# Designs tried in a protein design chat: VH-VL binders against Leucyl/phenylalanyl-tRNA--protein transferase (aat). Part 10

Target 1, 210 residues: Leucyl/phenylalanyl-tRNA--protein transferase (aat), of Deinococcus radiodurans (q9rtp4)
Amino acid sequence: MLAHMPAARTFLQHPDPLTREIAEGYAGGSFLMDNGDGLRWYGVPGRALVPLTEDAGLHVARRMRRELKHFRPSVDLAFDEVIAGCRGHLPGSPERDGEWISDELVEIYQHLHTTGLAHSFEVWQGDELAGGVLGLALGGAFIAESKFHRLTNGSKAALIHLAEHLDRQGFALLDAQIQNPHLATLGVYEVTDKEYRRLLRRALALDVEL

## First folded at step 1 (VH-VL)

Design N1D2 (framework fv_enfortumab)
Fold by ESMFold2-Fast, scan of step 1:
Structure N1D2 (fold): chain C 210 residues (1-210), chain A 122 residues (1-122), chain B 107 residues (1-107)
Amino acid sequence: as target 1 above (210 residues)
Amino acid sequence: EVQLVESGGGLVQPGGSLRLSCAASGFTFSDYYMNWVRQAPGKGLEWVSYISSSGSYIYYADSVKGRFTISRDNAKNSLSLQMNSLRDEDTAVYYCARVKYSSGWYRYFDYWGQGTTVTVSS
Amino acid sequence: DIQMTQSPSSVSASVGDRVTITCRASQGISNYLAWYQQKPGKAPKFLIYAASTLQSGVPSRFSGSGSGTDFTLTISSLQPEDFATYYCQQYDSYPYTFGGGTKVEIK
């Protein structure tokens, strides 16, 4: 089921102090990680962005396009399982993108899910959770914090389905923060921190539904 | 203090059924993936089944698939294993075990119950 | 399934001895390997994860090493409370599988 996303300013003015603090950090262009030395705000000189359409540079190989039809997308159906998958706590060959998600961050994400800032995007094969993306929806920006696969191509399928879903819903940005070789195969590109903040400011003005 | 306490074991005839339970305390049960692991008399450990924190994600060893059903009740902090069509080779001590995760893709069974004995015999 | 082969099946040792137990996976499992200790009539006790990371409270005489397919548990100076059966377990992929166990017994 789809969730109605309030305008970015409603999170920035939210009655919950934690939601306000986290929303403000992300709205300012930073992202939260725990790299073994505690919870810290990070920025990068080159910010990784996922194109939302093939016209914008999203690369979907023919083999992958055929594979996508075997995955059924959803929003917020398995939030706890998606966190577990991102952390490598599901059977299979998990991706390691979620190594930075500490126990403290799990509690934060679960809390932010109750206030409507944090979301999961899932892809399924039958009743099996094949992969997913954990992220924050803030205005017209989706900050993809982590992704995982459980079945072959599950994380790539999740990210492509998410990009196409966000485009249909009127989102402007899909932010993957840090480039890696896997993301590069999808056409993920880097922008400067200054350019990222400009794009983010525009996206935050949008009132769209996830 | 983390505790896992199994119950429900007993003597049953081949083809019979038993329901095992595991009562959890001292931690937020609904945050953890749970397992059943068994050990036949004088033999090694054999993983039986896995259930996610919400109950949506369930796996079985091939030896028990179709006969055993794992379930949980997060409101009661309880894990269950319904065992049907029991066979002689299901005779074992059954342990309830919690999955611990840590940063860096590491997961293991950090707490185990005392075990409950299931004997399938005439 | 990933088969875990553990050797030896038993070893007779004296207090103060160095004991080495090996575990071999049928395919690469990186460092997704745990070691457990089981005393007669008791549940297994967790000792080591990630092939070499010792759990807090486990004596430093226990150590683990290895990666890929070949792993070793070492007890550098065997103590009376260490007489037990030891199991390795891979958690790289489903289904989770255990080694056959190594019984460390009094000489």
Scores: ipSAE 0.005, ipTM 0.429, lowest interface PAE 16.0, mean pLDDT 84

Design N1E12 (framework fv_enfortumab)
Fold by ESMFold2-Fast, scan of step 1:
Structure N1E12 (fold): chain C 210 residues (1-210), chain A 123 residues (1-123), chain B 107 residues (1-107)
Amino acid sequence: as target 1 above (210 residues)
Amino acid sequence: EVQLVESGGGLVQPGGSLRLSCAASGFTFSDYYMNWVRQAPGKGLEWVSYISSSGSYIYYADSVKGRFTISRDNAKNSLSLQMNSLRDEDTAVYYCARLPYYDFWSGSHFDYWGQGTTVTVSS
Amino acid sequence: DIQMTQSPSSVSASVGDRVTITCRASQGISNYLAWYQQKPGKAPKFLIYAASTLQSGVPSRFSGSGSGTDFTLTISSLQPEDFATYYCQQYDSYPYTFGGGTKVEIK
C-alpha cells in the first residue's frame, strides 16, 4: 500500500526542494517547529487526533452547536491574516506570545502555500475574521499547526467546522499534534506514535482535496 | 505520584540575588512546559515565567523581564529560576507548576504545583 | 494583559449552603478558564478547566459555567473541606492571569 500514495505524490516528488523536504518529514510522522533554537523536527509519544464527526467522538456542546451557525467557514481566503492571528499579531485578537512561529517559519508557510501544501481555514462573523486554523493538507491527512480567534468561540468554531468540512471531503485524519485541555473538551484523543504512523500511511493513500 | 519540590528561598537584601530550584519526579520531565508562579503574602497568584520542554522557548512577565532567568536540566529533572536585582515587590512564595502539554494554539492550565519556597526581600 | 475580576472577595457560608463565585475577563477568552482551590499554607489545587470540565476526582457539587467574559463557579452544598480561597485563571493568552481570589469562610 506504500506504492500507492497518489494524493501525496505531488508533494513527495515535487521539484521544489523545500516543499519535498517538508512533505517527507510530515509523511514520516514528524512535525516542524521553531521553539527558539531554530527549525527542528519533532515527534511526540502521544499524538492528539481530532474526531471528524460526533459519531466518531467529536464533542459539540449544545451551547456551542447554537454558536456554530453564527460563523461562516472558508478555505484559503485570508492565509496571511490567519498566520498573523496565530502569531498574536492580528489587531483586535487576544494577545499571544507568538514566539514559536518565527519570521523564518512564516516565510516557509507562505512558500508552502504557493506550492499547495499549506492552507488556511477561516470562520467569519459577518465580514469580520472570527478565527482560523493554519495547517498542511497531505493526502487524506490535515495536520493542524495552529489556531486563533478574535471573537468568542472563533477558534473552537473554526476547528469544528474544519472537522465537518474534512469529513465531507473524504479526509481520514485531523492531526492536532499535542493534547491540551481545550482540545480535550472537543473529544480529542491520543494515539501512540506507532498507531499514528499506521493511520497516517492509510490517509496518505487517499485522493482528496481540501 | 507526580511530585514537584521547590528549594532555594530565603531572606535577601534589595538588589541581591537568589537561585530557586524545583525537583521533579513521577513523570517524564522532558515532555512538559514548566512554569514559575508566585504569591505575595496575603495576595493572589501571579504568573512569572515559563520554559518549553526543550528549554529553547522562554517567556517572562514584564515585572521580572531582564532580572530573572529560567532554565532547566532535563537529565536531572530540575527547573531553576535565577533571580537578580531583587526588589521589595518580589517578596512571595514561589511555586513550580507543570503544563500537561505545550499548547502552541492557546496555552494550557497548571495541573500540578509544588509546595512553594518563600523569598523575602527586606528593605 | 487580560484582567480577571472575581466577585465577591469573600463570602461567609454554612455547611449545606449554595455558594456562587463569579469571574469576569476584560476581553473574550472563549472557554479557556480554569478554577483552583487553595487552603491556607498549601499550594493551589486544580478543580476545573475549559470553564466547565471537572478534573477527575473533584466532587460533583462543584460546577463551572460561562463563556466569553463571564464565568461562574458554584458549590451546590458546601462541605467543611470546601472552606478555602478560590481563584479563576485565563489561559487564552500569555501572560496567564488570575482573578484576585474569593475566600469562602465559615459563618
Scores: ipSAE 0.000, ipTM 0.434, lowest interface PAE 13.6, mean pLDDT 83

Design S0A7 (framework fv_sonavibart)
Fold by ESMFold2-Fast, scan of step 1:
Structure S0A7 (fold): chain C 210 residues (1-210), chain A 129 residues (1-129), chain B 103 residues (1-103)
Amino acid sequence: as target 1 above (210 residues)
Amino acid sequence: QVQLQQSGPGLVKPSQTLSLTCAISGDSVSSNSAAWNWIRQSPSRGLEWLGRTYYRSKWYNDYAESVKSRITINPDTSKNQFSLQLNSVTPEDTAVYYCAKDEGYYDFWSGYSEYFDYWGQGTMVTVSS
Amino acid sequence: DIQMTQSPSSLSASVGDRVTITCRTSQSISSYTHWYQQKPGKAPKLLIYAASSLQSGVPSRFSGSGSGTDFTLTISSLQPEDFATYYCQQSYTFGQGTKVEIK
């Protein structure tokens, strides 16, 4: 009696039970957090989406475009350091954007990294890690869980470089979950939960690589 | 254990603003795992969800389409409570008003849904001259 | 917008009876149904969430089943304290209620 949804086959049919369980949660439009009362699945009526291109509404100020040149992007080069940065545990990281990332969630993310669901996106100035984004890649959707900076503009540079990278790779969604003033500066917009699930279902059908 | 305690006037004249408050104990109004709702009940419309407020990095409000132009739901973090303001009331707004906490549930096939696990005692509101 | 049709609107039953209440949704891809009990002068009380999950502290004689558009609440052996009105809910929409009254 329920409608059959197209599956993101690689993860929804994955032999690893944890990977399958987490992929099912995110594929349904929920996200996992630990806000001091244990692991819980969350949803929002207004889902925050990052446009992938300036034509789609991504706002990159002229000064910021110039500064982007000083950041070198990478994928999965410093996964554990990106988690530590998001938690405020790296030397020089002033913010704790990932305070909700408990020790239990760290272990889950590390496990999901081994099965290919969880990823890091880094930006560097020379050999120094300047900032990064922790997230999940499911079909053509990238769910950005947390971000951090160590150098001025590092987190903003990481998110902009990530959006541009995802567009080049054929992704359809960059999901930031919850709107905030910093995200709004970049052109982040909200869609209803129903519209998010529609967009997500379309993105899950895409076979792309980070 | 969460408890919700309501207060507000029981009699409101047509065209005035209805104002009710719900005090929370056992949880924080800014808890990231909860949302705080107003639901009313009348013989003509039964149980009717009016709206909710909740904190997820910032405050959000959702309102039912039927009352959207007249309703405001506001949290008060210092007093650990939330309020309902309903403008320009008519006799059709006569109802028992409840505050309620919601909790989420997720399933891949069915998606996300909310259920109401704790309720206030209710406030009978009569709109008459 | 989701419409919830609850049946029957009322029924008369005796202690020990098996009582079945149904709820139909207008949308087949909607969220799961939740069930509430309401006694006169009291707020509704959650009995079952996500179609079949029994809320903590609720007696095991209450059960829920169903998927898609049709959901059912069953009371296997009605007790005196079970005479009440029952409501289903999906998303932010409630059924119109079923009053279970003494025969």
Scores: ipSAE 0.000, ipTM 0.439, lowest interface PAE 13.6, mean pLDDT 83

Design S1A14 (from S1C2 with heavy chain E102D D103S Y104E D105Y W107Y S108D G109S D110S Y111G G113L M114F V116Y; framework fv_sonavibart)
Fold by ESMFold2-Fast, scan of step 1:
Structure S1A14 (fold): chain C 210 residues (1-210), chain A 127 residues (1-127), chain B 103 residues (1-103)
Amino acid sequence: as target 1 above (210 residues)
Amino acid sequence: QVQLQQSGPGLVKPSQTLSLTCAISGDSVSSNSAAWNWIRQSPSRGLEWLGRTYYRSKWYNDYAESVKSRITINPDTSKNQFSLQLNSVTPEDTAVYYCARDSEYYYDSSGYLFDYWGQGTMVTVSS
Amino acid sequence: DIQMTQSPSSLSASVGDRVTITCRTSQSISDYLHWYQQKPGKAPKLLIYAASSLQSGVPSRFSGSGSGTDFTLTISSLQPEDFATYYCQQYDTFGQGTKVEIK
């Protein structure tokens, strides 16, 4: 597939059929959810994107900037705990309005973690997991599937640290899929579907590591 | 349920502006789950998507690169319609013009599922 | 950007025949390919979406299959009203069409 560079091409041509199928879906701009009627691919005409830097529009309030230094970021240290947190199943996690991450989807994410497509990004206070983001890294795009907190500001700290980490690593795109009021406070913006796919194709060409 | 009704001139002279309107019934032009498209069809180019407009917290427009410098697609919420303006037409713009809705669904990341179409308007560009 | 190759350009068939039309994409698109039927003087009509999902009101003799880069539309037993031009489409791009005409 000459239109995609080696990192994304590796997953699109992966020998594991599940990894290839999921990578193709996300490379096409879709995202996978289970809203109580089974696993389905979803799409939206307007796509929520997180700016990677304050210069690009990421809004980090002064109070939040002070809080960020109390959180220690990491990658792939607690993948199963991050999934549990996103599901509201981690001890101390707040109650959630239903769960879109079914048992079947957990198994899929765990499998994709072994093939290198799915990742966790964690933030810690001391040895305590304060929050995290579950997502897929495909080329220079990170698709943030879900996030959670256990400690005050943990999910916001995780997303801000992730954006800054992705920028340092050379990523071009941080995708939150659907806008909400919480994300809007960070400067998250919507792009047209046509613009999203253009940005995604450019990001998929990048050979970067999380 | 949804119906799209087109209106506009069928004969336009070269260098003039083509203006077409699509009236919507059974849905709102500002619906969060729909987008409103113009697509044309000619023997030389086949079916060619020209652009769309849609509302998601704010209005968005997407335009095909081939017409981007000459095209404007505008919604009108008070009349529940949307329009196409194509400037500086040439004989190559001769085509049947369709308006169409595309909608969100479980399997499409981009929309572009054209589930309802207008009746079409034959536009001839000649002197 | 993404090129689509639809084949054949035309075919001749008889009522009762099984007809297969193919669409290939230059890049993988998972299952985001739709099929339309167009009769002379009419707008295209959606038949199948997301490669294999039958649109409401469309006869069950129509079916779609495929994913990635290779897709097919099948009419299991051609009826007189099925003589038309068929188009595949993904994103903002349409195939060039396949005309199904009387043998």
Scores: ipSAE 0.006, ipTM 0.548, lowest interface PAE 11.9, mean pLDDT 85

Design S1B5 (framework fv_sonavibart)
Fold by ESMFold2-Fast, scan of step 1:
Structure S1B5 (fold): chain C 210 residues (1-210), chain A 128 residues (1-128), chain B 103 residues (1-103)
Amino acid sequence: as target 1 above (210 residues)
Amino acid sequence: QVQLQQSGPGLVKPSQTLSLTCAISGDSVSSNSAAWNWIRQSPSRGLEWLGRTYYRSKWYNDYAESVKSRITINPDTSKNQFSLQLNSVTPEDTAVYYCARHTYKYDSSGYTYDFDYWGQGTMVTVSS
Amino acid sequence: DIQMTQSPSSLSASVGDRVTITCRTSQSISDYLHWYQQKPGKAPKLLIYAASSLQSGVPSRFSGSGSGTDFTLTISSLQPEDFATYYCQQYDTFGQGTKVEIK
């Protein structure tokens, strides 16, 4: 067990006011960003969801399936490095367009990590961090805030390994927020905000561990 | 102010490739906050979004499912323009084609995807 | 796969009239709905974005309201230049249009 994730109710009723506030925002279907003018809650009309299995629509090309075996997954082993990678601040990382993870957001994510709401999912080649995903685990929902790579295919490997891990652990949702061409190649699909909130409420009732 | 100028009208034969260009002034085709779209309009299908290209750390494309196998949208940073190529056209592709910009308007309600500037339109007829 | 229905498909009106056009969505979209005006031979022009925000340069007689699944575009006092077709849009989908014709 790499990480212990209690049911959503634990965070919604958490004694820490910040954890409770952030958990309530995400449980309501919003996500937090700083786009250069301060922290704001955001939503989108078409919410991007990642299928957890190939049967559900996750597309893993044959070459990529072979490549996945070279990446070792982990949870919460390199949280600060994953944040740095998502910000484009790790040595060797590609430049990131629009650094929406501000210094204030870094502090919030670090705090949420100590209370068990925020998590990192890493993939390694040997002892080198190849890529990762920063997100929140709330009930049976994983909200993937950002991802990065340092080595070829690292971000794609991280997302596929994460989807497979979440399926094994009994999660119901992997939320990528906003569709893009790379996500679409993996079978990522869009639902309306109303449908997303319906799926999210169902996922929040699940008592699963990351 | 932003202006989008499209290349002239087109008559294209069935099975050929439709090619259109949209020249941008007042903004950069590689602007990190913008995306550059092709939208067509016909009496039978109304307004129909076809796809977009946009620059973040690299170039991305999104395409409508109905045309995904036949469409390519390419930016040209040196000329500050972007193009549409639609392969294997049929009479059903007859339409007025528009280029249009959306910007990612970040606010507490989220991304809006409104099209704030449009080209003048190019009438494309697909007939033998 | 959000379906959008505009009502009416067409209407006849006189200068000075109050005109109301509705757009209904099959699923909730919060306030991510935009309104466009299209005159014959011209590209559509953005009037209202995010359900109720007036685009710069658009006359104040145009207003938008609504959230969720029901949205309204209102022209408080129709002018000669307002005879046009009006479209709603959310994300990559457009409504079928409402034609405002001279009476």
Scores: ipSAE 0.005, ipTM 0.459, lowest interface PAE 14.0, mean pLDDT 83

Design S1C11 (from S1C2 with heavy chain E102D D103E Y104I D105Y W107D Y112L G113P M114F V116Y; framework fv_sonavibart)
Fold by ESMFold2-Fast, scan of step 1:
Structure S1C11 (fold): chain C 210 residues (1-210), chain A 127 residues (1-127), chain B 103 residues (1-103)
Amino acid sequence: as target 1 above (210 residues)
Amino acid sequence: QVQLQQSGPGLVKPSQTLSLTCAISGDSVSSNSAAWNWIRQSPSRGLEWLGRTYYRSKWYNDYAESVKSRITINPDTSKNQFSLQLNSVTPEDTAVYYCARDEIYYDSGDYLPFDYWGQGTMVTVSS
Amino acid sequence: DIQMTQSPSSLSASVGDRVTITCRTSQSISDYLHWYQQKPGKAPKLLIYAASSLQSGVPSRFSGSGSGTDFTLTISSLQPEDFATYYCQQYDTFGQGTKVEIK
């Protein structure tokens, strides 16, 4: 297991077979999706990475910085609601056919939450859940599986607060998988699969907490 | 660059089926990052989204509630095009019909803009 | 469903004028609001996406901004080719349009 670093060992050697299998897949640089043909492992030639700091390229416009103070971050406070938001099933969220988070994948994420691999990061505006990120924390890497918004700037606020939180906790990598125009406004950049795997191996060696 | 080219009849009688086609160049109708839409425009209702088709391992469709029982949007991968079938038309269906591309993020269902549009087809429903 | 209301419904302006068009949403949305320009007999053309991002090939005199439920399209110095109808859009819903006419 030379490719799997000691800091991720808790999940790579976990007694729960499902947790171990999922952790091994992500540690190898793949991510899990269900595009209607069942659960499959995916990779991309250009992997989208979120800079953790402004020095590393994170771009927070002045206007957005003012808005960030209206959002209160939290970890693992509303895991099921974050999954529902990512699926478009919260009031005010878009609804769609053919979403990649199937019922089976929901059960997997809920199970991985009980074993400590899957997490939610929330942002609140007053008492309302404004947005969030669903992801996996493996060593010093946070793999952001999905994100959502309910209120204006909620998903952007969630990602920025998450990046700043991960930097404070000593994480090295925030993986958004697939680039889009919204992420590009934050300074999200693409690396090759080969470069991603190198960065991931270094991050997996870190012993940090979310 | 993506280009959309429309074809179909301009005059349809009440109760008949409206059929329009949108041919795609510069992208694949089965592109995993794209969705293919029909939007119409009338003086009384303005711009109105009707539905979309998109490929994510299999084909999916979303339809506006106002037309859901009468509408079918179908892709044709061999011709790289998609079509609109609107059944039981009434004079209220008189409009300019556009096809358009948008994108759906796999991770959150975030809505992206309609970045490319067809030229439009004026459809008149009259007896 | 989210309703979108544009203001004004129409305006008259002269070349060189600063034009401001507002789009108000019935519920707070993220910055997934987009702006389009439509000229008579033509399809709408994307100008601004994600509230403030300028589409490639669009002149810099066009800008967008957003705050809560209020979003604004600004044309800093109106040109002859800018006389058109402008629409905001979020997801599957469009505003009713703002017609910019020559004075």
Scores: ipSAE 0.000, ipTM 0.466, lowest interface PAE 13.3, mean pLDDT 83

